# Ledger of designs, part 38: miniprotein binders against q9bqp7

Target 1, 240 residues: q9bqp7
Amino acid sequence: VPQNWFPIFNPERSDKPNASDPSVPLKIPLQRNVIPSVTRVLQQTMTKQQVFLLERWKQRMILELGEDGFKEYTSNVFLQGKRFHEALESILSPQETLKERDENLLKSGYIESVQHILKDVSGVRALESAVQHETLNYIGLLDCVAEYQGKLCVIDWKTSEKPKPFIQSTFDNPLQVVAYMGAMNHDTNYSFQVQCGLIVVAYKDGSPAHPHFMDAELCSQYWTKWLLRLEEYTEKKKNQ

## First folded at step 25 (miniprotein)

Design Bm3
Fold by ESMFold2, fold request of step 28:
Structure Bm3 (fold): chain B 240 residues (1-240), chain A 86 residues (1-86)
Amino acid sequence: as target 1 above (240 residues)
Amino acid sequence: SPKEELLKLIEELLQSVEWLLKEAEEIYRMGDLWYAAWMARLALDFAEDAARLAEETGNPELIRRAKELIERAKELIEEIERALKK
């Protein structure tokens, strides 16, 4: 149980937008500063078991692929993930024209994989947008805020190559999403708030992506776990 | 020695798999069936890894513990997948 619990929801902010929705999604620029990012907090507060399992997975991959093969594999996964996020931002942006889209970005199994999910996405409110929790003092860069099947969500896009997963990026996915939700709900750059999260796992072979929907109750439970990680980070930083 | 180092690796791996199964059970109790299944399948993968290493040592206690964790992971996966069909 966190010693200093703080709600994910902002009681001073309306559930319903009280102004006409903008036609262009928000894109708040990320500013480098001394406050920690969500990913830094999560990385620095892994349990000893998480660290051990990640290292064991890494060594298994190196034994299979060789040192250079592993470096190439991880670099390729990173590049594919970056191209995937760029493609989704382009697809979801109402200001993009077909002539300005990189057709090579649109030709991937990952994009094919998410097509059935995108049919249920509407009302895009933010894309690749910075968030800051102005009370708890952490920052992040969320992928998307949009309605999914009528529910306004923070949406996180993930790529997966199932035979050789990179377990660090998947161990804490729900915590990452709820941390972004809490930050957005307490960020003065945003006039709206969210109660739900969505993690979309896309597959390289184009098979249907998995939508992992988290309702308000589940988000609240993951929020508690995030607060514990943030407290642990703060205590660790204090002792350094 | 290399054999002592392997035995310590297997011990840490078995303990880490047990931790991961407990985490999966908690996530399952929270009602996050998909994430619980993912964690349980990851635990199964590492339990099978531990079993392969344990068989190389010939240590019957390590082999037994690894096989027990494999069975626990499989049972948890089956329970979660039954809940997903409901």
Scores: ipSAE 0.827, ipTM 0.948, lowest interface PAE 0.5, mean pLDDT 86
Fold by OpenDDE base, fold request of step 28:
Structure Bm3 (fold): chain B 240 residues (1-240), chain A 86 residues (1-86)
Amino acid sequence: as target 1 above (240 residues)
Amino acid sequence: SPKEELLKLIEELLQSVEWLLKEAEEIYRMGDLWYAAWMARLALDFAEDAARLAEETGNPELIRRAKELIERAKELIEEIERALKK
């Protein structure tokens, strides 16, 4: 049980977006402060077993691809992920703010993969927006807040080149999503709260993306795990 | 020796697979069938990796332990898949 319990949901906020919410998605810039990011907390609190498995995976990939091949693979995964997020931001942004859509960004298997998910996405409230939890002292950059099948969700978009996901990006994905939810729900820059999460894994070959929906109950369970990771991080930093 | 290093690697891999299976079981109990299945499949892949490495050593005990973890991972996957069909 976490020593410093804090709720994931804010009882002072309504679940319904106020009609006064701007029609334009929020895009709050990430401020580089002394405050740790969600990603940093998760990376520095990995278990010995997680660290070992990631290293073993890396060694296997180097044996298959060579050292230079693995570097190229890693660079390509990063670049493809970035381009995919840029394309999604362009698609989900209001048409009036659409600068010249680079048509080349839209011609990807990943975009094809998520088309059926995008049909169920509406009411976009935030895109590539920073969140800060003032009490728990962490920050993050969330991909998207929107309605999925009529439920307001924090949406996290992932890319996979192979049917076997990139292991590094998958171990703590549920924790990342709920960390963003908890921060947003208590960030003064947001007038609304989110109770659900959605992880979408897009495939390079254009095969249908897999949506993983997390309801409020599941999010609450992962929130407890996140709080434990945050406490571990805080303790490690005090001892340094 | 290279052989001793390989034996140590296999032991750490087996322990990490056991940990991963326990995490998958916990997530399954939480009701996240999708993520539990993902972790169980990952455990299976690493258990098969451990079995291949164990065969290279010729150590029958390491081979046995790796095969046991493969079966445990398969059983967990099957259980989750049955739950997804209900």
Scores: ipSAE 0.861, ipTM 0.957, lowest interface PAE 0.5, mean pLDDT 91
Fold by OpenDDE base, look of step 25:
Structure Bm3 (fold): chain B 240 residues (1-240), chain A 86 residues (1-86)
Amino acid sequence: as target 1 above (240 residues)
Amino acid sequence: SPKEELLKLIEELLQSVEWLLKEAEEIYRMGDLWYAAWMARLALDFAEDAARLAEETGNPELIRRAKELIERAKELIEEIERALKK
């Protein structure tokens, strides 16, 4: 049990979007603070086993691709991910912000992959928006808050080149999502709360993306695990 | 020696596979079938890696342990996949 228990859900916030919710998605900029990001907390609290597995995966990839090939691969994966997120932000943004949709950004297998998911996405509340948990002292940048199949979710978009999940992107993804949920639910910049999470894994070949839906109960369970990681991080920093 | 280093690597890999399987089982119990299946598949991949490396050493005990973990991973994947179809 976490020593510093804090609820994931805010009882003072209604689940019902206020009718006055702005039609425009929120985009709160990430402030460079001394406050750790969700990603930093997760990275610095990885188990020895997780670190070992990542290193073994890296070694295996280097053996297959060579060192230069692996660097190129990593760079390409990063670039593709970035372009995918930019394309999604463009798609999910209201049409009036006519940023010239770079048609080239929309011509990707990843965009094709998520088309069936996008059909079920509506009521976009936030895109690439910063969240801060003031009491627990962490920050994050969430990809999207929207309704998926009528349920308001924090949505995290992931890219995979192969049907096999990329080890780096998936290990702590549920924790990342619930960390964003908990922060948003207690961030004064937001008037609403979320009870569900969604991880969408898009595939490079355009095959249908996989939607990993997390209901309120599952989110609560992962929230406990997140709190433990956050405590571990805090303890490590006190000893540094 | 290079052989000793390889043996150590295999042992660490086997322990990591055991950890992955344990985590997958826990997540399965939490009701997250998709993520459990994903972790179990990773366990299988690394167990197969361990088996290949163990065969290079000719150590029968390491080979046995790796093969056992492969089977455990397969069984867990099958169980989770059956649950996903329900």
Scores: ipSAE 0.731, ipTM 0.887, lowest interface PAE 0.7, mean pLDDT 90
Fold by ESMFold2, fold request of step 28:
Structure Bm3 (fold): chain B 240 residues (1-240), chain A 86 residues (1-86)
Amino acid sequence: as target 1 above (240 residues)
Amino acid sequence: SPKEELLKLIEELLQSVEWLLKEAEEIYRMGDLWYAAWMARLALDFAEDAARLAEETGNPELIRRAKELIERAKELIEEIERALKK
């Protein structure tokens, strides 16, 4: 158990979401400061086994593709992910009209892959928005907060080429989601609470995306793991 | 020596696969079946990697340990998939 346990839910801000949609989703700008990001904390607290397996995976890919081939592969994966997130923000924004949409941005197997998920998404509250846990002192930039099948979720969008690459964020994806959730729940920029998570894995070939729903109980269990990682990070910085 | 470095690599890989299987088992106990299955399949992939390296050495003990981890991963995957069909 963490020595400094803190609830994922903020009791003094436990209002229920209203039925009306906001006119514009929140997009809180990310501010530079001395407090660490979620991704920084997770990167700096990987176990020795995680680090070893990621390095072993890289070496296997380099053996297969060559050094230059591997660099091209990783660059393409990054670009496809960036374009996917840009497309989703555009689709989910109520301000955009058909005449203003970039049609090339919407032409992707990944976008086709998520169509059945998007029809179950409503009440978008935040897009590409900064969160700060004002007590535990960490920050993040979440992808989306919206209702999925009637449940308000922190939603994280992921792309996948089959076979899946072994990258750092793959090991810790649920921890990332719950860390954003906890930060949002303790950030005065937000007037609502969120208790569920959704990780959506989209496929390049357009086959139906997988919705990985995390209910409040599961999120609480991953929250405990996040708190341990944050404690570990803090101890490393204290000794430096 | 090059042989010592290869043996060290295989040992670290075997220990890392065992760690990953333990992680998958914990996630399974938490009830996150999809994520547990993903981690168990990842462990199988690395266990097979270890087996290929161990075969190159001809070391019977390393080969045995790698094959044991392969079987553990397969059994865990099967158990999780049975739970998913409920």
Scores: ipSAE 0.820, ipTM 0.949, lowest interface PAE 0.5, mean pLDDT 85
Fold by OpenDDE base, fold request of step 28:
Structure Bm3 (fold): chain B 240 residues (1-240), chain A 86 residues (1-86)
Amino acid sequence: as target 1 above (240 residues)
Amino acid sequence: SPKEELLKLIEELLQSVEWLLKEAEEIYRMGDLWYAAWMARLALDFAEDAARLAEETGNPELIRRAKELIERAKELIEEIERALKK
């Protein structure tokens, strides 16, 4: 049990969007500060087993691809992921920002992969927007807040080149999503709250993406795990 | 020795697979079937990796342990997949 319990949901905020669908998604810039990011907290609090498995995976990939091949692979994964997020931001943004759509960004297997999910996405409230939890002192950059099948979700987009996912992105994905939810729900820049999460894994070959929906109950359970990771991080930093 | 290093690697891998299976089981108990299956499949992949490495050593105990973890991972995957179809 976390020593410093804090709720994931804000009782002072309504779950119902105020009737005015914001015509424009929020895009709050991430401020450079001393506050740790969600990603940093998770990376610094990985278990010995997680670290070992990631290293083993890396070594296997180096054996298969060579050192230079692995570097290229890693760079390509990063670049493809970035381009995919940029393409999604462009797709989900209002039409006025679309005039500068690099049509080439839209011609990807990853975009094809998520088309069926995008049909169920509506009411986009935030895109590539910073969140800050003022009390728990962490920040993050969330990909998307939108309605998926009529439920308001924090959506996190992932790319997978192989049917077997890149392991680094998989271990703590639910924790990342709920960390963003909890921060957003208590960030004064946001007037609404989210109760659900959605992780979408897109595939390079254009095969249908897999949506992983997390309801409020599941999010609450992962939130407890997140709080423990945050406490561990905080303790480690005090001892440095 | 290279052999000793390999044995150490296999032992750490086996322990890490056991950890992954426990995590997958916990996630399964939480009701996250999708992510539990994901973690279990990851455990299976690493268990198969451990089995291959163990076979290279010719150590029957390491081979046995790796095969047991493979079976445990498969059983967990099957259980979760059955639950997902319901």
Scores: ipSAE 0.863, ipTM 0.957, lowest interface PAE 0.5, mean pLDDT 91

Design Bm3
Fold by ESMFold2, look of step 25:
Structure Bm3 (fold): chain B 240 residues (1-240), chain A 86 residues (1-86)
Amino acid sequence: as target 1 above (240 residues)
Amino acid sequence: SPKEELLKLIEELLQSVEWLLKEAEEIYRMGDLWYAAWMARLALDFAEDAARLAEETGNPELIRRAKELIERAKELIEEIERALKK
């Protein structure tokens, strides 16, 4: 149980559209900051077992691909992920429909993979937008806030070359989503809140992406786990 | 020595698989069936990895422990799959 409990939801906020809401998605710039990011907190609080399993996975990949092959693989995975996020921001942004789009961003198996998901996405509220939890002292950059099948979600986009996700990029993904959610719900740059999460795993070969929906109850349970990781991080910094 | 390093690797791997199965069981209790299944399948993959390494040593106790973790992971996966069909 966390020593300093804080709720994930803000009962003073609504998830309903407001006539005074901006007509375009929010994009709060990420500021230089002395407080930790979500990804840094998660990286610095991995258990001994998480670290070991990641290392074992890397060694198995190196055995299969060779050292140079693994380096090329990881570099390509990073580039493809970056391009995927850029393409999705372009597709989901109303201003981008008026601008020239890079055709190479739109041509990928990952974009094909998410087409059935995008048909159910509407009401985009934020894209590539910074969030900060001033009380709990952490910051993040969320991918998207939009309605999925009528439910307003923090949406996180992930790429995978295989139907089974591998450990390196997905181990703490639900914690990442709920951390962004909690920060946004208590960030003065936002006037609304979000109670659901969606993690979308897209596949390089164009196979239908997997939508992992997290309702408010599940998000609250993952929030408790996030608070423990943040508490652990804070205690490590106090002792260093 | 190479053999001593292999034994250390297998021991750490078995402990890490046990930890991962406990995490999967917790996620299952939370009701996140898809994520629990994913974690259980990951644990199975690493348990099979441990079994292959243990066979190289010929150590019957390490082989037994790895096989028990494989069976535990399979049983968890089957339980989750039954819950997903409902």
Scores: ipSAE 0.814, ipTM 0.943, lowest interface PAE 0.6, mean pLDDT 86
Fold by OpenDDE base, second read of step 27:
Structure Bm3 (fold): chain B 240 residues (1-240), chain A 86 residues (1-86)
Amino acid sequence: as target 1 above (240 residues)
Amino acid sequence: SPKEELLKLIEELLQSVEWLLKEAEEIYRMGDLWYAAWMARLALDFAEDAARLAEETGNPELIRRAKELIERAKELIEEIERALKK
């Protein structure tokens, strides 16, 4: 049990968006400060086993691809992920704000992969927007807040390559999502609350993306795990 | 020695697979079937990796342990997949 318990949901916020919610998705810029990001907290609190497995995976990949091949692979994964997020932001943004859509960004297997998910996405409230939990003292940049099948979710978009999935970003994805949820629910820049999470895994080959939906109960369970990681991080920093 | 290093690697890998299986089971109990399946498949992959390495050493105990973990991972995957179909 976390020593410093804090709820994931804010009882002072209604589940229904206020009629005053802007029709335009929020895009709050991430401010660089001394506050740790969700990603940093998770990376710094990985278990020895997680670190070992990541290294083992890396070594296997190097054996298969070579050192240079692995570097290229990693760079490509990063670039493809970035382009995918940019494309999604463009797609989910209101048409009036869409300057020249780079049509080339839309021509990807990943975009094809998520088409069936996008059909169920509506009511976009935030895109690439910063969240801050003032009490728990962490920040993050969330990909999207929107309704999925009528439920307001923090949506996190992931890319996967077959047959060799990128393992580095996969271990703590549920924790990342609930961390963003908890921060948003208590960030004064937001007037609404989210109760669900959605991780969408897009595939490079255009095969149908996998929607991993997390209901409020599951999010609450992962929130406890997140709080433990945050406490571990805080303790580790005090000892440095 | 290279042999000693390999043995150490295999041991660490086996321990990490056990950890993954434990985590997968916990997540399964939480009701996150998709993520549990993902972790269990990861465990299987690394268990098979351990088995291959163990075979290179010729150590029957390490081979046995790796094979046991492979079977445990497969069983867990099957259980989760059955649950996903319901």
Scores: ipSAE 0.792, ipTM 0.926, lowest interface PAE 0.6, mean pLDDT 91

Design Bm4
Fold by OpenDDE base, look of step 25:
Structure Bm4 (fold): chain B 240 residues (1-240), chain A 86 residues (1-86)
Amino acid sequence: as target 1 above (240 residues)
Amino acid sequence: SPKEELLKLIEELLQSVEWLLKEAEELYRMGDLWYAAWMARMALDFAEDAARLAKETGNPELLRRAKELIERAKELIEEIERALKK
């Protein structure tokens, strides 16, 4: 049991969007603070086993691709991911912010992959927006808050080149999502709360993306695990 | 020796596979079937890697252990996948 228990959901906030919610998605900029990001907390609290597996995967990839090939691969994966997120932000943004949709950004297998998911996405509330949990002292940048199949979710978009999930992006993904949920639910910049999470894994070849839906119960379970990781991080920093 | 280092690597890999299987089982108990299946598939991949390395090193005991973990991973994947179809 976490020593510093804090609820994931805010009982003072309504689940019902206020009719006055602006039609424009929120995009709160991430402030450079001494406050750790969700990603930093997770990275610094990885288990020895997780670290070992990641290193072993890296070694295997280097053996297969060579060192230069692996660097190129990593760079390409990063670039593709970035472009994919930019394309999604463009698609999910209201048409009036006609940033010239770079048609080239929309011509990707990843975009094709998520088309069936996008059909079920509506009511976009936030895109690439910062969240801060003031009491628990962490920050994050979430990809999207929207309704998926009628349920308001924090949506996290992931890219995979192969049907096999990329090990680097998947170990703590549920924890990342619930960390964003908990922060948003208690961030004064937001007037609403979320009860569900969604991880969408898009595939480079355009095959249908996989939606990993997390209901309120599952999110609550992962929230407990997140709190434990956050405590571990805090303890490690006190000893540094 | 390079051989001793490789044997140590295989042992650490096998321990990590066991950890992944335990995590997958926990996720399964939590009701996160998709993520459980994902973890179990990773366990299988790394167990197969361990088996290959054990075979290359000529260590029958490590190979046996790797094969056992492969079977456990396959069984768990099958169980989770059956649950996903319900």
Scores: ipSAE 0.717, ipTM 0.881, lowest interface PAE 0.7, mean pLDDT 90

Design Ln1
Fold by OpenDDE base, second read of step 27:
Structure Ln1 (fold): chain B 240 residues (1-240), chain A 82 residues (1-82)
Amino acid sequence: as target 1 above (240 residues)
Amino acid sequence: SKIWVYVTITAPSPEELYEIVRRIMRLAMMHGGETIYVEIEGNRALILLTLPTEEEAEKFAEEVRRLLEELGLRVTVWVERE
């Protein structure tokens, strides 16, 4: 049990979208400050077993590609991911911003992969927007807040060359999603709250993306795990 | 303290692999455990699990081996000893 328990959901906020919500998605800029990001917390609190698996993967890839080949591979993966997010932001943005769409960004296997998910996405409320949890003292940049199949979700878009048919295949991504949810639900820049999460794994070959929906119960379970990771991070920093 | 368990599986097809992985994950839950990570590459899977005790980890390992032997599949189960 976390020593510093904090709720993921804010009882003072309504789950119902206020009809007065602006038609334009929120895009709050990330401020660079001393506050740790969700990503930093997760990276620095990985278990020995998780680290081992990542190192094993890295060593295998180096063996297959060589050191230079592996560097190139990692750079390409990063670039592809960035382009994918830019394309999604463009797609999900209001039509007035569509005129500046680089058509080349839309021609990717990853975009093809998520088409069936995008059909179920509506009511976009935030895109590439910063969240801050003032009490728990962490920040993050969420990809998207929108309705998926009629449920308001924090949506996290991921790229993969390997199948991830299980939520457990997404490593710490569920923790990232709930961290963003908890922060958003208590960030004064947002007038609404989210109760669901969605991880979408897009594939390079254009095969149908895997959606991993997280209901309120599952989010609560991962939230507890997130709090434990955050406490571990805080303790490690005090000892440094 | 949690006992960490690694399971590697090779199946004839991805569909069969996914089914087997689901069964293993359910078995872990029945032993009070949790699936931490699942890596899939082609027809191979690596599952990282935690179990509450060494006893439950060993029981789980035996059940997984039995299940996969009955299916004629290759499996490796490794239990981390503290």
Scores: ipSAE 0.817, ipTM 0.936, lowest interface PAE 0.5, mean pLDDT 92

Design Ln10
Fold by OpenDDE base, second read of step 27:
Structure Ln10 (fold): chain B 240 residues (1-240), chain A 82 residues (1-82)
Amino acid sequence: as target 1 above (240 residues)
Amino acid sequence: SKIWVYVTITAPSPEELYEIVRRIMRLAMIHGGETIYVEIEGNRALILLTLPTEEEAEKFAEEVRRLLEELGLRVTVYVERE
């Protein structure tokens, strides 16, 4: 049980979209400061077993590609991911911003992969927007807040070359999502709250993406795990 | 303290693999455990699990081995000992 328990949901906020919600998605810039990001917290609090698995993967890839080949591969993966997010932001942005769309960004296997998910996405409220949890002292940049199949979600888009048919295949991504949810729900820059999460794994070959929906209950479970990771991070920093 | 368990499986097809993985994950839950990570590559899976005790980990391991042997599938179960 976390020592510093804090709720993921804010009882003072409404789950219902207010009619006064701006037609334009929020895009709050991330301010770089001494406050740790969600990603940093998760990376520095990985278990020995998680680290082992990642190192094993790395070593295998180096054996297959060589050191230089592996560096190139990782750079390419990063670039592809970035382009994918840019393309999604463009797609999900209001039509007025569509005229500046680089058509080349839309021609990817990853975009093809998520088409069936995008059909169920509506009511975009935020895109590439910063969140800050003032009490728990962490920040993050969420990909998207939108309705998925009529439920308001924090949506996190991921790229993969390997199938991830299970939410457990997404490593710490569920923790990232709930961390963003908790921060947003208590960030004064947002007038609404979210109760659901969605991880979408897009595939390079254009095969249908896997959506991993997290209901309020599952989000609460992962939230507890997130709090434990945050406490561990805080303790490690005190000892450094 | 949690007991960590690694399960490696090879199946004839991805569909069969996914089914087996689901069964293993359910078994872990029955033993009070949790699935931490599932890596899928082709017809192979690596599952990282936690169990509450060494006893439950061993029981789980035995059940998984039995299940996979009955199916004629290759399985490796490794229980980390503290």
Scores: ipSAE 0.830, ipTM 0.940, lowest interface PAE 0.5, mean pLDDT 92

Design Ln11
Fold by OpenDDE base, second read of step 27:
Order: structure tokens, then C-alpha cells, then sequence
Structure Ln11 (fold): chain B 240 residues (1-240), chain A 82 residues (1-82)
């Protein structure tokens, strides 16, 4: 049980979209400060077992590709991910006309992969928007807040070359999603709250993406785990 | 203290693999455990789980081995010793 419990949901905020919500998605810039990001917290609080698995993967990849090959691979993966997010932002942004979109960004296997998911996405409220949890003292940049199949979600888009048919295959991504949810729900820059999460894993070969929907109950479960990670991080920093 | 368990599986097809992984995950839950991570590559899976006790971990391991042996599948189960 976390020592510093804080709710993921804000009882003071309505779950119902206010008709007065701006039609334009929010895009709050991330301010660089001393506040740790969600990503940083998660990276520095991985278990020994998680670290072991990642190192094992790294060593295997280096053995297969060589050191230079692995560096190139990593760079390419990063670039592909970035381009994918840019493409999605363009697609989901109401202000950007198709004509202004870089057609090259849209011609990717990853974009093809998520087409069936995008059909169920509507009511975009935020894109690439910063969230801050003032009380718990962490920040993050969420990909998207939108309705998925009629449910308002924090949506996190991921790219993968490997199948991730299980939510457990997404490593700490569920924690990231709920961290963003909790922060947004208590960030004064947002007038609404979210109760659901969605992780979408897009594939390079254009095969159908896997959506991992997180209902309020599952989000609450992961939120507890997130709080524990955050506490661990805080403790480690006090001892450094 | 949680007991960590690694399970590696090879199946004839991805579909069969996913089914087996689901069964193993359910079995872990039955023993009071949790699935932490599932890595899938082709017809191979690596599952990282936690169990509440060494006893439950061993029972789980035995059941997984038996299940997969009955299916004629290759499995490795490693229980981390504290």
C-alpha cells in the first residue's frame, strides 16, 4: 500500500464533457523544470528483473547487429516513432487540412496499422499536451485525449516490431497512462477528467494494431502501482 | 517478498502460443500471482511472473511443466531463489 495515497480521479470534476469545451484540442507545452517526468520515474524504478530482461535483449541485439548496427537500429526506431506521432497529431488535429499534411508521413506501415483504431476515435480534447500533478510532483507529455468507442481516454500510441497482444507485453506503459490520467485529472489547466486509458500498439508491417483498453477499475489498479513507483523514486532521490 | 518466475515457451503457431500464454497467466493468478511482462517473438514467448510464496511458485512451475508436457510443447520454468 502506498504511504502517500492520492486518488486517480478527481471528484470535483465532471465526467461528462461540458458542451462548452473548446472544439480545438489542448496543446499545453511541456516546461522543462526540476520536476521529474513520468518516464524518468519509471526508468529509474525498474525492478532488477525488468532491467535484466532489457539488458538481455540489448546484448542479443548487439550480438545480431553489431554495436554500430544496434546504434543505427535504435536511432531508426526512435525516428520512426517520432514520425508516427507527428503523423497522428496531424491526422487528429482538426486545424490541419489533409492538404497541409506531409503525405510522406502518412505513408507508413504504422499509420496503416492504426486505421481501424482511428475509426473509433472521436472528440479529441488534447494532443501532445503537458500534464502536471502538483501534489505528487511529477510531469508528463500525453499523446492524446479522445473518445474511443464513446469513452473518454488518455490514449498512448506505441510502435513495435514485435507483437504485443497482451497489455502485459507493453511493459510499464499502463503505468505511464494512468500517471498521465492522474496528473490531468488534477491539473488546473484541464476542466475535465478521464476515467479510461488506451494503449495502441502499431506495427511496422501495417498489420492491425492492438488496442489495450483500460477501464476505470484497471486504471485504479495500475494507479496503485504507479504510486509505489513514485514513492520508490522519491526515496532514491533523497538518498542520492 | 515476491518470488519471481520466468517461463519460456515455444509453440507451433502464434495462435497456439497466445492461447498457452493466456492459460499460464490465468494459472499464475490462480496461485495468487501476477504477470509482470510478456515478450513475444515469433512462436516464442517469455513470461515474467511473480508469486506470493516459494511454495506457490513451485506448485505453479510444476503445473506449467505438466500442462506443456501434455501438449508436447517445449517449456522452461525458472524460479528465482531469494
Amino acid sequence: as target 1 above (240 residues)
Amino acid sequence: SKIWVYVTITAPSPEELYEIVRRIMRLAMFHGGETIYVEIEGNRALILLTLPTEEEAEKFAEEVRRLLEELGLRVTVYVERE
Scores: ipSAE 0.828, ipTM 0.940, lowest interface PAE 0.4, mean pLDDT 92

